# VHH binders against Uncharacterized protein MJ1408: the designs that were tried, part 18

Target 1, 350 residues: Uncharacterized protein MJ1408, of Methanocaldococcus jannaschii (q58803)
Amino acid sequence: MSREANPFKKMPTILMPDELMAKALRRGEKVANEMRQKELPWLLKARFVEEHKVRTIASVVADNLQKVIDKTPPVRKLPKFYQEMVEVLVGIDDFKKSMGAFKWASELVRKLGNEYARKIRKARTPQQAGKLRKEFVGRVKSILEQIHPEMAFVAVAREKLKDLPTFKDLPTVVIAGYPNVGKSTLLKKLTGADVEINSYPFTTKGINVGYIGEIQMVDTPGLLDRPLYERNDIELQAILALNYLANLILFIIDASEFCGYTIEEQINLLKEIKDLFKAPIVVAINKIDLVDEERVKEIEEKLKEVGIEEILKISADKDIGLDELKERLKKIAIKEFLKDKDAENKELEC
Key: E = the ipSAE of ESMFold2; O = the ipSAE of ESMFold2 at other seeds; V2 = 0.75 times the mean of E and O plus 0.25 times the DockQ between their complexes.

## First folded at step 7 (VHH; framework vhh_6qgx_2)

Design t6 (from r4 with E112Y; at its last look DockQ between E and O 0.87; V2 from the best seeds 0.62)
Fold by ESMFold2 at other seeds, look of step 7:
Structure t6 (fold): chain B 350 residues (1-350), chain A 126 residues (1-126)
Amino acid sequence: as target 1 above (350 residues)
Amino acid sequence: QVQLVESGGGLVQAGGSLRLSCAASGFTFSRYDMAWFRRAPGKEREFVAAISWSGGDTFYTDSVKGRFTISRDHAKNTVSLQMNSLRPEDTAVYYCAAEIGWTPDEYLHTSYYDYWGQGTRVTVSA
């Protein structure tokens, strides 16, 4: 059970053209000052100083750009959750295009550095050596300005992506249902006190992560707790990324309707989630201590009509049915997790 | 002119605490990564802690994890190092350093940083 880290945490800070050029020039001048200490004839010293200045500037610029590429995960090889989040937050095609611009610029600056270093070694005067170095610097500035939009794009992308939630590679149950159906009480009862709060796009409430042994439980306040028609397309895409985390959906029904939503409204939300998610759904009818058995049977019949086969009857407040619920969640989540792992391994081998 | 000025050093008993501060000027503080290094007598400068320009990432050498906390204040252009549970081996001159362009795994090397303070002395007695 390996722990998956956020793959974008290793990305370096993206410098803008002026910032990168200033850093490179500062490093070049530092090297030039060191080289000026050598006791050499006038022309040889000028060649030596200018050559090492060019080599240093080229390497600072090219290495900076290349390191961004090297430390950025290839998106199409990421877990599908992260692929969807990259698409939603930044756009995969634009991200790949920008990486291509970095590669082009890095390779071109390195090529120019080598070419100008060779020209400087053949300079006939100190003035010619200095002019060649100035020409090189001008061309590097031009190249950086040409990719300025891509540098800005990647800088914004990095800030959005480095804060994505980190999930363990474990069987995962995502909890859904209207507010006040008992989701938070149930999560606490099933997992204990140590619930992690993680950031998630399009909710300021974050997501709550807890554990039942090796089962990762995810409560999604602000995400799967209201009708999806209220979401714009971008928000809906972020919600749908949960498909790649969820091995099982646990949907909570409040039998008493004290949550403020009728059973019909709650079942309509369930139907929306069922249509959008690939994972199997377990429904827990909560607060059964507040209604009679006939009402619970009526709800159960409506759920079977919708196609729900896994139905548990519980009261989180009264600790009714929770052990059976835990056992059923573990069984189904582990089964689906292993099934997904087999499919993932075959995809990577191909 | 770029200037980094450390303060807060002094003499303290083992188990005690000190708070170091570094005032920065002469560059856009909000874009620069900040670090603390230290040099014990007879040794080279070694990495202690670093904080990214946004404050979102902090890093510590293993021997100070859980005891030292680096923080930054963009309103005052300062970086601080809260040092708790001090040990005699923490005795050193502590240096503030700055550089732009946070690169993971390179922040621990002195060559990554172009700007340095003059240092503040910390002495931890047994």
Scores: ipSAE 0.506, ipTM 0.824, lowest interface PAE 1.9, mean pLDDT 87
Fold by ESMFold2, look of step 7:
Structure t6 (fold): chain B 350 residues (1-350), chain A 126 residues (1-126)
Amino acid sequence: as target 1 above (350 residues)
Amino acid sequence: QVQLVESGGGLVQAGGSLRLSCAASGFTFSRYDMAWFRRAPGKEREFVAAISWSGGDTFYTDSVKGRFTISRDHAKNTVSLQMNSLRPEDTAVYYCAAEIGWTPDEYLHTSYYDYWGQGTRVTVSA
């Protein structure tokens, strides 16, 4: 049950009908040229050449289609994060329908290949053998054109899905807060230089993944850093998929307001995230070196009024409070991760 | 008609560098995966490096990883192999290869590729 790799990275490139047919014809002709070197009576040679051409074309087409199916994970068996991403990006039902079309075409091409190979073995003239092979090729072209929409759909789906972020099955903290509150600086200081940038739907910034020992830290620039009312329903669903990933939300407040947002605006964003996510929230009040202690206490009281129980006071730039933050994040994230694993195990028992 | 033409081979001293190029024509270059293979005297062709049709994935055999860089230029329809820190063991004829349908786990095999160049000779002297 590892979540170490994006399950869609194994998918091959999806060929369009003319591309797949051209590849199959190339390989068929290569085999035909090899067969022509054999010293055989002219009718037997014609049968042999055309039969192997048909079998090769059928195999190349059918195996290509089947390989797409075989290397595409069954969506319903994926971790829920990836299931939700497939629904948001492409639609699970359409994806399944398209896989069915690939299977139908693969099986039909293989069946036709066997049927035409048998007819060619019984051909009475070389001209009849060649005509049968041409008929077979025409029927394969027709089958591929029938599934052209599904091939195009899967090609687009592959491009969207192969670059989805790779997450480990580890306790996970998702970082939120307005731009310029210190998220990137904090992430680097907590995790070190091995922060990885990953693509994510509806943001060109991607997401940053780093680690504190066995704790996975995820920074979400462009996702959880602006009011959610500014997003359409599809974007919101992509953001909500993070519920399947996050064991803990770390929300960062800039006490100085130098980020360009008032404390009230920052707390309003916090409220939106609190309403949308089930994970517990830890708030870090950052940049405490730039404001007086009275201001920090005011912010603390406002957070308590909103229902936030876990509040830490830090300065990422000055390395204030970071060790305590790190230890608190580990403790809560591990607790929530294990709680979620216990719930999953009980569901599996049933 | 598909054509792959390698260039840039030659003689170089150990520790030196060479850049191989492969000019491709006769197919939609942006749809094809490209690879370099090499054949040392008395050996079979072996995989050196591959680059996917989009350029987003590159792979190298262990003996050249960190020393060789494969790249592609869609405007010029060329694939290049920058070879640094060359060793006498890199002496071989280097072949450019092409195929459509990027298939992880299969790009290492000569049978995956239908199109091949004639090769360019690289000799690394002590």
Scores: ipSAE 0.556, ipTM 0.853, lowest interface PAE 1.9, mean pLDDT 87
ESMFold2 (binder alone), look of step 7: mean pLDDT 84; pTM 0.864

## First folded at step 8 (VHH; framework vhh_6qgx_2)

Design u1 (from t2 with E112Y; at its last look DockQ between E and O 0.93; V2 from the best seeds 0.69)
Fold by ESMFold2-Fast, scan of step 9:
Structure u1 (fold): chain B 350 residues (1-350), chain A 126 residues (1-126)
Amino acid sequence: as target 1 above (350 residues)
Amino acid sequence: QVQLVESGGGLVQAGGSLRLSCAASGFTFSRYEMAWFRRAPGKEREFVAAISWEGGDTFYTDSVKGRFTISRDHAKNTVSLQMNSLRPEDTAVYYCAAEIGWTPDEYLHTSYYDYWGQGTRVTVSA
C-alpha cells in the first residue's frame, strides 16, 4: 500500500476537449510571439513562427494527456482493496480502455505535430504555412472530440477515486456496531493518539483510522452500523471491499441499550456481518457499568449461541477492561495478518 | 476576455483578520482553478494558497497553514481568502490567479497561470 497517500490522489484534473484546446492555442500564441523576435528572413521567419505554434500546441495537448496516464496508478499493481474499489465504483475494463484512449490520442497528436512541423518548414508561402497550421489544429480538435466520452469517464472516475482512504499494509481491525454504542470513544481510548479522518463511499461521516503500535484500527460510521440487507448492490460491494483490509472485526454491543437498539437487533446485525465477512469476530460488550451482572451473562449466552467465541466485557467511558481488549485485539490481528500473507505467498508460488 | 477583480484589502493590526475576495468573469470554459499569490516590495511573487475547481482540494504555503483558509462560491464565481492571526510579514500586494485545468505541483508556479488580477494591498502594522 501507499506510504504517503491513496494511489489516486495525484491524478490531475481532466480537461475537456474545448478547455485543453483553448489552453494549447494560448500557449502556442505565447511561443509564436517569442519566435517573432528572432533574426530571420521574412519567409523563413513566418514559417518558423507557424512551425513553433504547431510544436507547442502538439506538446501541450500530448503532454497533458500523457500526464494523466503517468499520474494514474496501474490497476494491476494496486493493493486488492483499491483494485476492488476501482471495479465497484468505476469498472476496471472501462477505466483501462479510457486510459488507452488517452495514450492513443497523445501519441497521435505528437506524430501529427512532427508531421505538420516538417510540412510547414517546406512551405513555399506564409499563407501555405498558416493553412497547414489550421489543418493541424482541426485534426487535433477532431481527435479530442473522438475521445471526449473517455475524457468525461476519467473525470468522473477521478472524482470517485481521489478521496478514497489511505491504508497501510498492517494488521487491521475493523470496528462495527450500531450508532452510539461507543465505537468512537473506544477507538480514541485504545489508540491513545490522534485519529485520522478519511472519506469513504456511501457515508457522509467517513471512516476514522487510528493505530495501536503497528495495528491499524478502522472505525466505519455509516457503513457497518445498520442492517446490510437495506443496502443497494453497489453500496454493499463497496462495504464488502473492507474484506481485503480486515484481519479482525471488532463488534461492539451496548449492554444498556441506551444506543436505541435492542440486544436482539444488535445481535442480528452481528449475524449479518459474520455471514458476509471472512475475518474472525471479537465482540466487546460495552457499558457494563450501566447494567447488572445477570444482564451481561444473558448477553454472553446469546452470543455463544450464535457462534461467538471471543467475548470481552468493557466500559469505554469508565476505562474498564480496555487493556485486556487491546492486547487480545493485537494478538488475534497479528496472527490473522500473518496467515493472510502466507496464503498470498502460496498463491504467487502456485 | 477573462477578468479577475480582487477586493477586501486594507490596513489591519497584528493578530487581526481580513477576508479577500476575487470575482471572476469572462470565462468561456466550464472549469478553472484559482490561487492567491502575494508580492512584498522588491520581492518576487510567491504562492499563498490554491483551490481546485471541485473545491475539495486546497493547498497552502507553510507560513500560512492554519491561519489562512481558501474557499470558493461557484454561484457567484468568486474565490475568497480568509486571513486570520495576521503578522507584519504578511504585508504584501495580494493577487488572484486563474488557469484552465489543474496539474499537481504546477500550481505553485506563477508561470502556470495565464489570468491575473490587478492586486489588492494588505498592510499589517506591528
Scores: ipSAE 0.000, ipTM 0.288, lowest interface PAE 14.2, mean pLDDT 84
Fold by ESMFold2 at other seeds, look of step 8:
Structure u1 (fold): chain B 350 residues (1-350), chain A 126 residues (1-126)
Amino acid sequence: as target 1 above (350 residues)
Amino acid sequence: QVQLVESGGGLVQAGGSLRLSCAASGFTFSRYEMAWFRRAPGKEREFVAAISWEGGDTFYTDSVKGRFTISRDHAKNTVSLQMNSLRPEDTAVYYCAAEIGWTPDEYLHTSYYDYWGQGTRVTVSA
C-alpha cells in the first residue's frame, strides 16, 4: 500500500547552511587525508589533495541540495487534494520558488567546483592551491547563506507536510451534519467498531476514517458541522479541499431535533454544503423511530423542495434502513469515483 | 570531538534478550539520525535499525522486526537496541552509527554515516 503513504514523508532533512557546510568539510577532509598518504612530489601532492577536497565539498553540497528536489514530489503531479493542502499550509508558489533556489544553488556549486578544480590543477605553489580551495569554500558558504531563507522555508514546509492525512485512493463518502445527529453511531454501524483518526487543519478532533468494503467513509467532526459563515477564508479553503476527496456527501438530519437544531437550521446547513461541494448529496433522515411518519414526510418534502432527490429514512440506533443506505452509498460513490478518475487521467495527459 | 561508545554485548542463549546501549557525545544529538549495524563472521556490515532525530520514527531490517526495538534518550544522549527472542543468526559485532539529518533509502548504507563506534560483540548460543 505505497499509494496510501504520504508523498511528503520521503523528503530528506533540510540542513541549514552551517550544517551542510560542516558535513561537506568533514567529507572533504576525510578525502584529503586519504590523498596525503600517496607518494607524490610535494607540489603535485598539494594540487592533488586540494583538487580532491574541492571536488568532494562541491559534490556533497550540490548532491544534498539536489536530493531535496529529487525526493520532493512535484506538487502539480499530486492528487488535487494534496495540491490544495500544500496551498493552504505553505503556499504552492513559495514552495516552487524555494525548490528553484535549491536547484540554482546546486548547479552553481557544481559549476564552481569544476572551475576551482581546474585552477588548482595549475597552481604554482602549495600555498596557491590552498588559497584557491579556501576561496572556493568561501564562495560555497556565501551561496548557502544566500538561499538560507529558502532552506528554512522548506524545512518548515517539510514539518507541516509530512504529517498530512493519508487517504486511500478509493470511492469516498464524506459525512456531514450538525453535532449529535447520529453521525458517529451511523459510521460505527456501517463500518465496524474501529475507526482511524487522522489530523486535519482547523479541527483538534481530527477526522474519522472507516470502510465499507472498498468504500472509504470519512466523518468530519468540527468541519462540516456548523454554519460556514463562521469561518474565515483560509478555513473555508481547507474545507473546500474536501471536494477533491469526496465522491459523495452523506448529510444526516436528526428528525427528532434532539440534536439541538431545528429542521430549518439543519436544512440551511445542507444548502451551504450543497453549494460548496461538487459531489452529489444523499440525505439520510435519522432517528425516525423517535417521530411519527407524518413528521418524516414533512421533512422529506422540505428536502425535495430544496433539490434533494436521494433521501433515505433510517434509525442508526435501531438498525432501520441501514442495508439500503449502505447499498445506495456504494453504488453512487463507485460511479462518481470512476467518473473522477477518468477526468483526472485526461488532466494528467495534458 | 565526536565519540560513540557501545556497551551491553555478551553471550546469551537462543530465545533470550539483550540490551545494547550507545553513548553519544561531541555533536548536537537532537539533529542526528542514529543507527545500528551488525557484522556476522565473514560477512559485510548490514543494517539492523535506525531511529530518526525528529519524532522517533523507527526503521528495521525485516529479519528483526517485532523482536528488536530501537529507542533514544535525550537526557542521556543515548541510543538503545532492545533485542528479544534472539536467534543464533543474530550473532555479530553490533556497531552504533550517526549522521546529521535523514535521507530516505540512503540511511540503510554504511557509507551514509561518518561516525561509528568500535562495536560490541553479541553471541547467541543454540
Scores: ipSAE 0.651, ipTM 0.883, lowest interface PAE 1.0, mean pLDDT 87
Fold by ESMFold2, look of step 8:
Structure u1 (fold): chain B 350 residues (1-350), chain A 126 residues (1-126)
Amino acid sequence: as target 1 above (350 residues)
Amino acid sequence: QVQLVESGGGLVQAGGSLRLSCAASGFTFSRYEMAWFRRAPGKEREFVAAISWEGGDTFYTDSVKGRFTISRDHAKNTVSLQMNSLRPEDTAVYYCAAEIGWTPDEYLHTSYYDYWGQGTRVTVSA
């Protein structure tokens, strides 16, 4: 079963005007050569050859443009995550306008093909038939050059969009926290399988996707693992698109500070994420085996002061507290997922 | 003048290996999808494998997955087909094909490609 694939993965290559015209002329000449083999009176043969050349050129150009439209999903019908990514990476209005230019050009080329084919059938000389075909080709070249900017825009858009991650429509937990707090170890322990790496804007490390049964776990190296105030507005918008994905945030704190960040620094990152995301937050205080219980209590009290309601105490390395954490993540993520689905269905019913 | 020239065919026993090569000239190689098709005796050409111009995405017919590997070398303008664990049913004339760009689901059909080589014969004996 093919569900939840990146909707832009099936976009065809966008040919530039000279490339598309050359392909069309090549196919037109092949058809012309086939028609020249027929034993016909010279004027009838000239009409037949040039008419079929025109019809083939028109079809190749118009069909190519239309296939781009047909194989590109309409942005308004996409899940909200993908709509936001299109806006961030490309611009929805410009993308839509460019698809309109493809449609306009495709329809005009078909119309002109029909018109010139009819004129060629009435040509009085082979020279007149050839001149009409040349005029048609010139007009097609002009149409393609007119939409050249839109063709280039869609080509760039395709490159940016085809590598967007695929996410299943499942309850989703997004993991956050500084590097070396134990995120990767915890993810491995919770999912029991190798993570799947997916590309994501503004990180070359991609994102890691794993599963606990039907719970989708997303780790975000390079995204939610350093101060967000360092990001420009475009980068922040791409990070915030995760709001349309996340049902729950799991924030990992390293109680030992061996990660290289103080508890204050880690809590400051937590506060930034709390302010930016709508999903509830569960905090896991990790590496409790390396500190005494009084220090863990102090961290827990600081978390309560910043408004954290769900706090778990764990050691990923020592398998301490992981069963309770897993159960808590499933409960909250499923609850929030169903709540979001009910709200989405209610909006659609209006 | 566009040319696609296959080489590397021959006779091999079942379980053996061959590497086919296709040298391409007369077009901008880096914009073209390259494919291998084959024609078994008494049959029409059928899709074997393709490799995209865009980053080496590869596609295979089910009967060759895990046994055949398509690759391309942009410096040499060649596409290759490494055929391992050959079976008698792989006996065919193998054709190199090329077309500009990529269109999903259409690259499987012979009509998608305008450029073809003359073919190289592969015979797999029992």
Scores: ipSAE 0.660, ipTM 0.889, lowest interface PAE 1.0, mean pLDDT 88
ESMFold2 (binder alone), look of step 8: mean pLDDT 82; pTM 0.842
ESMFold2, look of step 9: ipSAE 0.641; ipTM 0.885
ESMFold2 (binder alone), look of step 9: mean pLDDT 81; pTM 0.840
ESMFold2 at other seeds, look of step 9: ipSAE 0.582; ipTM 0.847

Design u2 (from u1 with D105E; at its last look DockQ between E and O 0.80; V2 from the best seeds 0.68)
Fold by ESMFold2, look of step 8:
Formats: C-alpha cells, structure tokens, sequence
Structure u2 (fold): chain B 350 residues (1-350), chain A 126 residues (1-126)
C-alpha cells in the first residue's frame, strides 16, 4: 500500500453494542418480511422466516466486526513513524488486544448463528422457532456487551488515528525554531501558496506541509518551538516520532530578536533539538534585512561554536537567499533520504 | 418513525442552479451518514454525493465534482445539495438516503442505506 497516506483513514465507524444490534435487527426484519411472501405451509414458513432472520442478524454483526479488523492496518507492518504514533496515542498492545476481541466476537456470533439456524430448522411449532431466534438475539447482545469496552477503546483510537498526518514517501525537511521567527512565511515562500494543514498530537495549530518539487517540507507550530523541559513524557514521544520522518532539520534563527527571544535563547533551543534528532541540521539566520551585517556575523560565530556546519543567511520576507537555501535543502534531504531508504530495504530483506 | 422528505426540485435551464433539501426525523441525525442518489429514466439509482456524520468529509461522484456541494445543518436536521452549472445529463429523480456510521467504499451503494426519501424531480432543459 502507499506510504503517502494515513493508513487509518479507511477505518469504518465503530458502532456501539446497541447501535450494531439495532442495525442488525432492522436488516433481519427486512429479510423476514421478504421471506413471509413465500407460499409455504404454516410451520415451514415460520422456520424459514426465523432461520433467515437469524442468519442475517449473525452476518450483519459478524461482518461489521470483521470489517473493522480488515480495514485496520497491522501496526507492525506500518512505517516506524506511524508505529510510534500508535504507541503514543493508543498503545500498540492494547490496540492489538482489542482487535483480538473483535475477532473473537465476530467468530462466536457466526458460530452461534449457524447453531441456532440448525435448531430452528428442527422447530416443532412457530412459537418454538421464534423463541430460538429471541434466544439467539439475547446471546448476541450479551457478546456485544462483553466487548463493549474494546469497542469503545477502538472508537476512541479511530478518532485519534484517522487524523494522523499524511506524509508522502519523499525526502523530508522538518522546520524548527521559536514562534514568530518566520517559519510559516518561509514555508510559503519556498513551497508556494498551497500549504496543507494536518492534525498532529498535542498541538491545536496542526502541522503545515508543503513541497519543493519532490521535497516534503513540514512546519511544526507548537512542537519544535519551545524548550523541551516544558513537555511531558508523552508529548516528547510524539516529538521523537519525527525522527522517523525527518531527513533534515531546518532551524530558523530570528536575527532581529523581534520574535521575543534572545539569540542565546534561540541557540539553547537549537542545542536541545540537535541533541534530540539524528538528522543533520541546517540553520537559517532569518530577517537579516532588519539587522546590520556585524550582528549576523556574531550570530554565525555563535552557531559555529555550538557545532553547526551548515549556515544560510536569508530574509524570507524580502526573498533574500531563498534560492540558495532551496538548493542546499534539496541536496542534503535527498542524500539522507536515499541513505535511510537503502538501510530500510536491507532491514526488510531479513 | 423515520422520515426523509426531499424538496427543491423543479425545471431549470442548462447552466442554472438548484438547491435540494432533505428534512430528516425519527433518528439521531448526528450519527447518520447522509447521501444523495439519483435515478434517470430507464436507469438504476446512482450515487451523487455523501457527507459524513462527523460533518467534515464530503464525497462526490466524478461527474458532479466541482459543480455540486453537499452540506448538513444539525440544528434543522437537514441535508442540502447545491447544484450549480446544471447539465441535461443531471435530469433525474433525486433521493435522500441515510445510514448509521460510515463504511468506506460501501457508502457508494444503494444497499448500504436503510432509509430513503420519496424523491424530488429535477429536469434540466437543453
């Protein structure tokens, strides 16, 4: 399947026990009405009607549960980014156990449907046939109530997972830096007018995705724009999942400090991100149009002191240095992407 | 008692616009996927558009994409189909349909929906 799409988008709505039972009973009664049109002897008609009602109810319930399983990707076959997101948002083991409960219930309902259909074929009166169908329905209700916690768990999981960001299998640059350093402006300038906004855990602003040809650019408002000590452990795990996505980190420095953070504060954030991510880091010193050249030199020297080798000087607002930045980002991101993809292919061969 | 009642059909010249409405009652509107189907003379009902019970996702058959817009109003329990740039091929009886929840690919089929309206006629003159 495509690595470009959110693998959970095709999960069906998870119906609760009363909802699924009501749907099954509606469908069962529709079939029963159809069967009542047959010209059959009194007892044989009763058997025929109740048998087909049972078979229909069983298949509606069992098929619904099975479709959830069939349309939910096996977590361990997903790209590692999505595996980490499932662990953070839901818990992989609990998710798998809940899918097991759906499978168990689906198989049991189908088995009971066959058993009750056979009993109904042997009914001696219409009243006995109806009683057997009612008993079957009661057992199905009981099974659904038994797995109600797992159904609720999967419904919540679906809500969290269906909104996971959709990333293409392309060289990816993740943008970082304090708020108001010019990240969104730069993203728009580099990629054009059409920037896609996606949900991401623990941010209400989502993430912005854009493209420079075949380079995927990701801006992460609310994620890589504040000191990591302000994050709880779960939030940090969601941020760490970006290691499986990012081939290159682009860190933006606001030379003017109009963003509200000193150069030292911005460099401290850079250090935290540098230690957190395995991907190479390119630093862009932005807003150079608002400061003199001596100030830019000072910032550049401080960056070199902390081990930054790739430094670009830009103004996103004034379109200064953007062509050179694009070319450098593409070169590094493609190189790292191909390196990671080669390693991934060897791992899958085993 | 579940009821779906369509309105807003009529005669329109090609290139014109029309807005269909479907009033729903007898079920919890907010949990139901709503759809429009149409039947041209001598043909089977075909899928036109659907809107998710969450209120966000919309789906369209290719021939109406960009021209038709489906929407829903939870306060009034209605679903609407705004039809712009109408063509003679859009001539049909339009039906409102409803079913609880959403199942991918299956929502395209008439058998997916238990509840149907009586239909409203749309005629588009060449």
Amino acid sequence: as target 1 above (350 residues)
Amino acid sequence: QVQLVESGGGLVQAGGSLRLSCAASGFTFSRYEMAWFRRAPGKEREFVAAISWEGGDTFYTDSVKGRFTISRDHAKNTVSLQMNSLRPEDTAVYYCAAEIGWTPEEYLHTSYYDYWGQGTRVTVSA
Scores: ipSAE 0.661, ipTM 0.890, lowest interface PAE 1.0, mean pLDDT 87
Fold by ESMFold2 at other seeds, look of step 8:
Structure u2 (fold): chain B 350 residues (1-350), chain A 126 residues (1-126)
Amino acid sequence: as target 1 above (350 residues)
Amino acid sequence: QVQLVESGGGLVQAGGSLRLSCAASGFTFSRYEMAWFRRAPGKEREFVAAISWEGGDTFYTDSVKGRFTISRDHAKNTVSLQMNSLRPEDTAVYYCAAEIGWTPEEYLHTSYYDYWGQGTRVTVSA
C-alpha cells in the first residue's frame, strides 16, 4: 500500500522574471566582491571577477528554474485521479508546455553562462570583460521575459493544485446518498473514530476520509448528495474525476423517508450516480428498524428494476447488518481495485 | 537598501519571557519569507523559526515548538518572536533573516537567506 501527501505541496514559489533576475544579480555581486579580494594583476583580476559573476548568475537562474521542474511531479506518472484534476483545474497540455519552457530556459541560460565565461577569460581589457558580463545579463533578462507567460501560468497552477486532497493508493469506496440518510453514522460505525476532513474543489463542506483496515472510505458531502442539475460543468467534471478514485459506490437509501426525500427522489439520485460512475454500486437500505418488512421489500423491488444487484438491509443506529455490509464492501472494493491495477499496467508503455 | 533591525533582547531568568522584534525595509515585505536564527556561544547559527509570505504558515525547530511563536505584521513590516518558558540553552544572539519566496527544505539553511540583521542578544540565567 501507498501513503502519500498531495504531490504538488513541494512546489516552490514561482519567481517572476524581475524577482529571479534581482536575486541572481545580488548573488553575483556578492561573489564578485569576494573575488576582488584576490591578489592578482588588475587585468587578470577583472577577468576573474567578471567570470565568476557570470557563472554565479547563470547558476542561480538555471538552478531556480530546474528546481521547479524537479519539485513538480510529471503529470503522466500521477494516479489518474490527479491527472484528471490537473486537466480540470489548469489543463495538462499547457502545464506540460510550461514545464518544457522552464527546461528550455534553464538549459539555455547554463549554455550562455559557459560561453560568456570563456569569452571573458580572453578579454583584452577590464572594460571588455565588463561589457561581456553586461551582454550576458541582457540575454538572461530576455530569456526570462520570453517565458514570463509560462512562469505566470505555473504560479497560478501551483495555487490551484497545492491544496488538493491526499488519497492513498488503496481500494476505495465512495459513499453517496441524500443528506440525513445516515451516511455520517454509518461511516463512523464502519471505520471507528478515525475520520479525517479534507478540502475538495467546489464544495465548502470538504470530503471525509476514513478507513476499514486497508479500505479507504470517502464521504462526499455537497458532491454526491444532490441532483446533477444543480451542478455547473466544472463541478460535474470534478465529480467525474471520482471515477478514477472509486472502486465501489455505496449508495444509502433511507427507508423511512425521515431524511426529507421520498424513495422515488432517492432512486432518481441513484440512477444519476449509476449513469455517472463506472464502478459497481452497492445499495444499503438504511433505517430498516423504522419501517415494516413490506416497505423494505417494496424498495428492494424498485432497486432491482433499475439494475441494482447488490442490496444490503441495515440499521446503522441499531447495528443491524453492518458486519455483513463491511465484509461485502471489502470483497468488492478489493476485487475492483486489483482489476483497475491490472488495466493500468496494460496501458503502460514499459 | 534592505535593512533588518532586531530589538527586544536582554537578560531574563529561566522560565521567563521575551518578545523579539525585527523591523524590515527596502523590499516588498509581502513576497518575503521571514526567519529567526540564533548563534549560541561557541556554535554556528541554527534555525529557530520561519513564517511564510503567503498565508502565514509557521515553522519551528523541535526544541522551541510550543514555547516560541513567530508572527508578522504587514502594516508595520515587522516580524516578531514571542519566546516563553525560556531556558539557559536558549542563550544566543538572535538574527532576523529574509529571502524572496519559499522553497521546501531549503529555508532551514543560513545559505538560503541573503538578508540578515545585526542580531540581538538574549541571555537566560539559571
Scores: ipSAE 0.626, ipTM 0.873, lowest interface PAE 1.1, mean pLDDT 87
ESMFold2 (binder alone), look of step 8: mean pLDDT 82; pTM 0.846

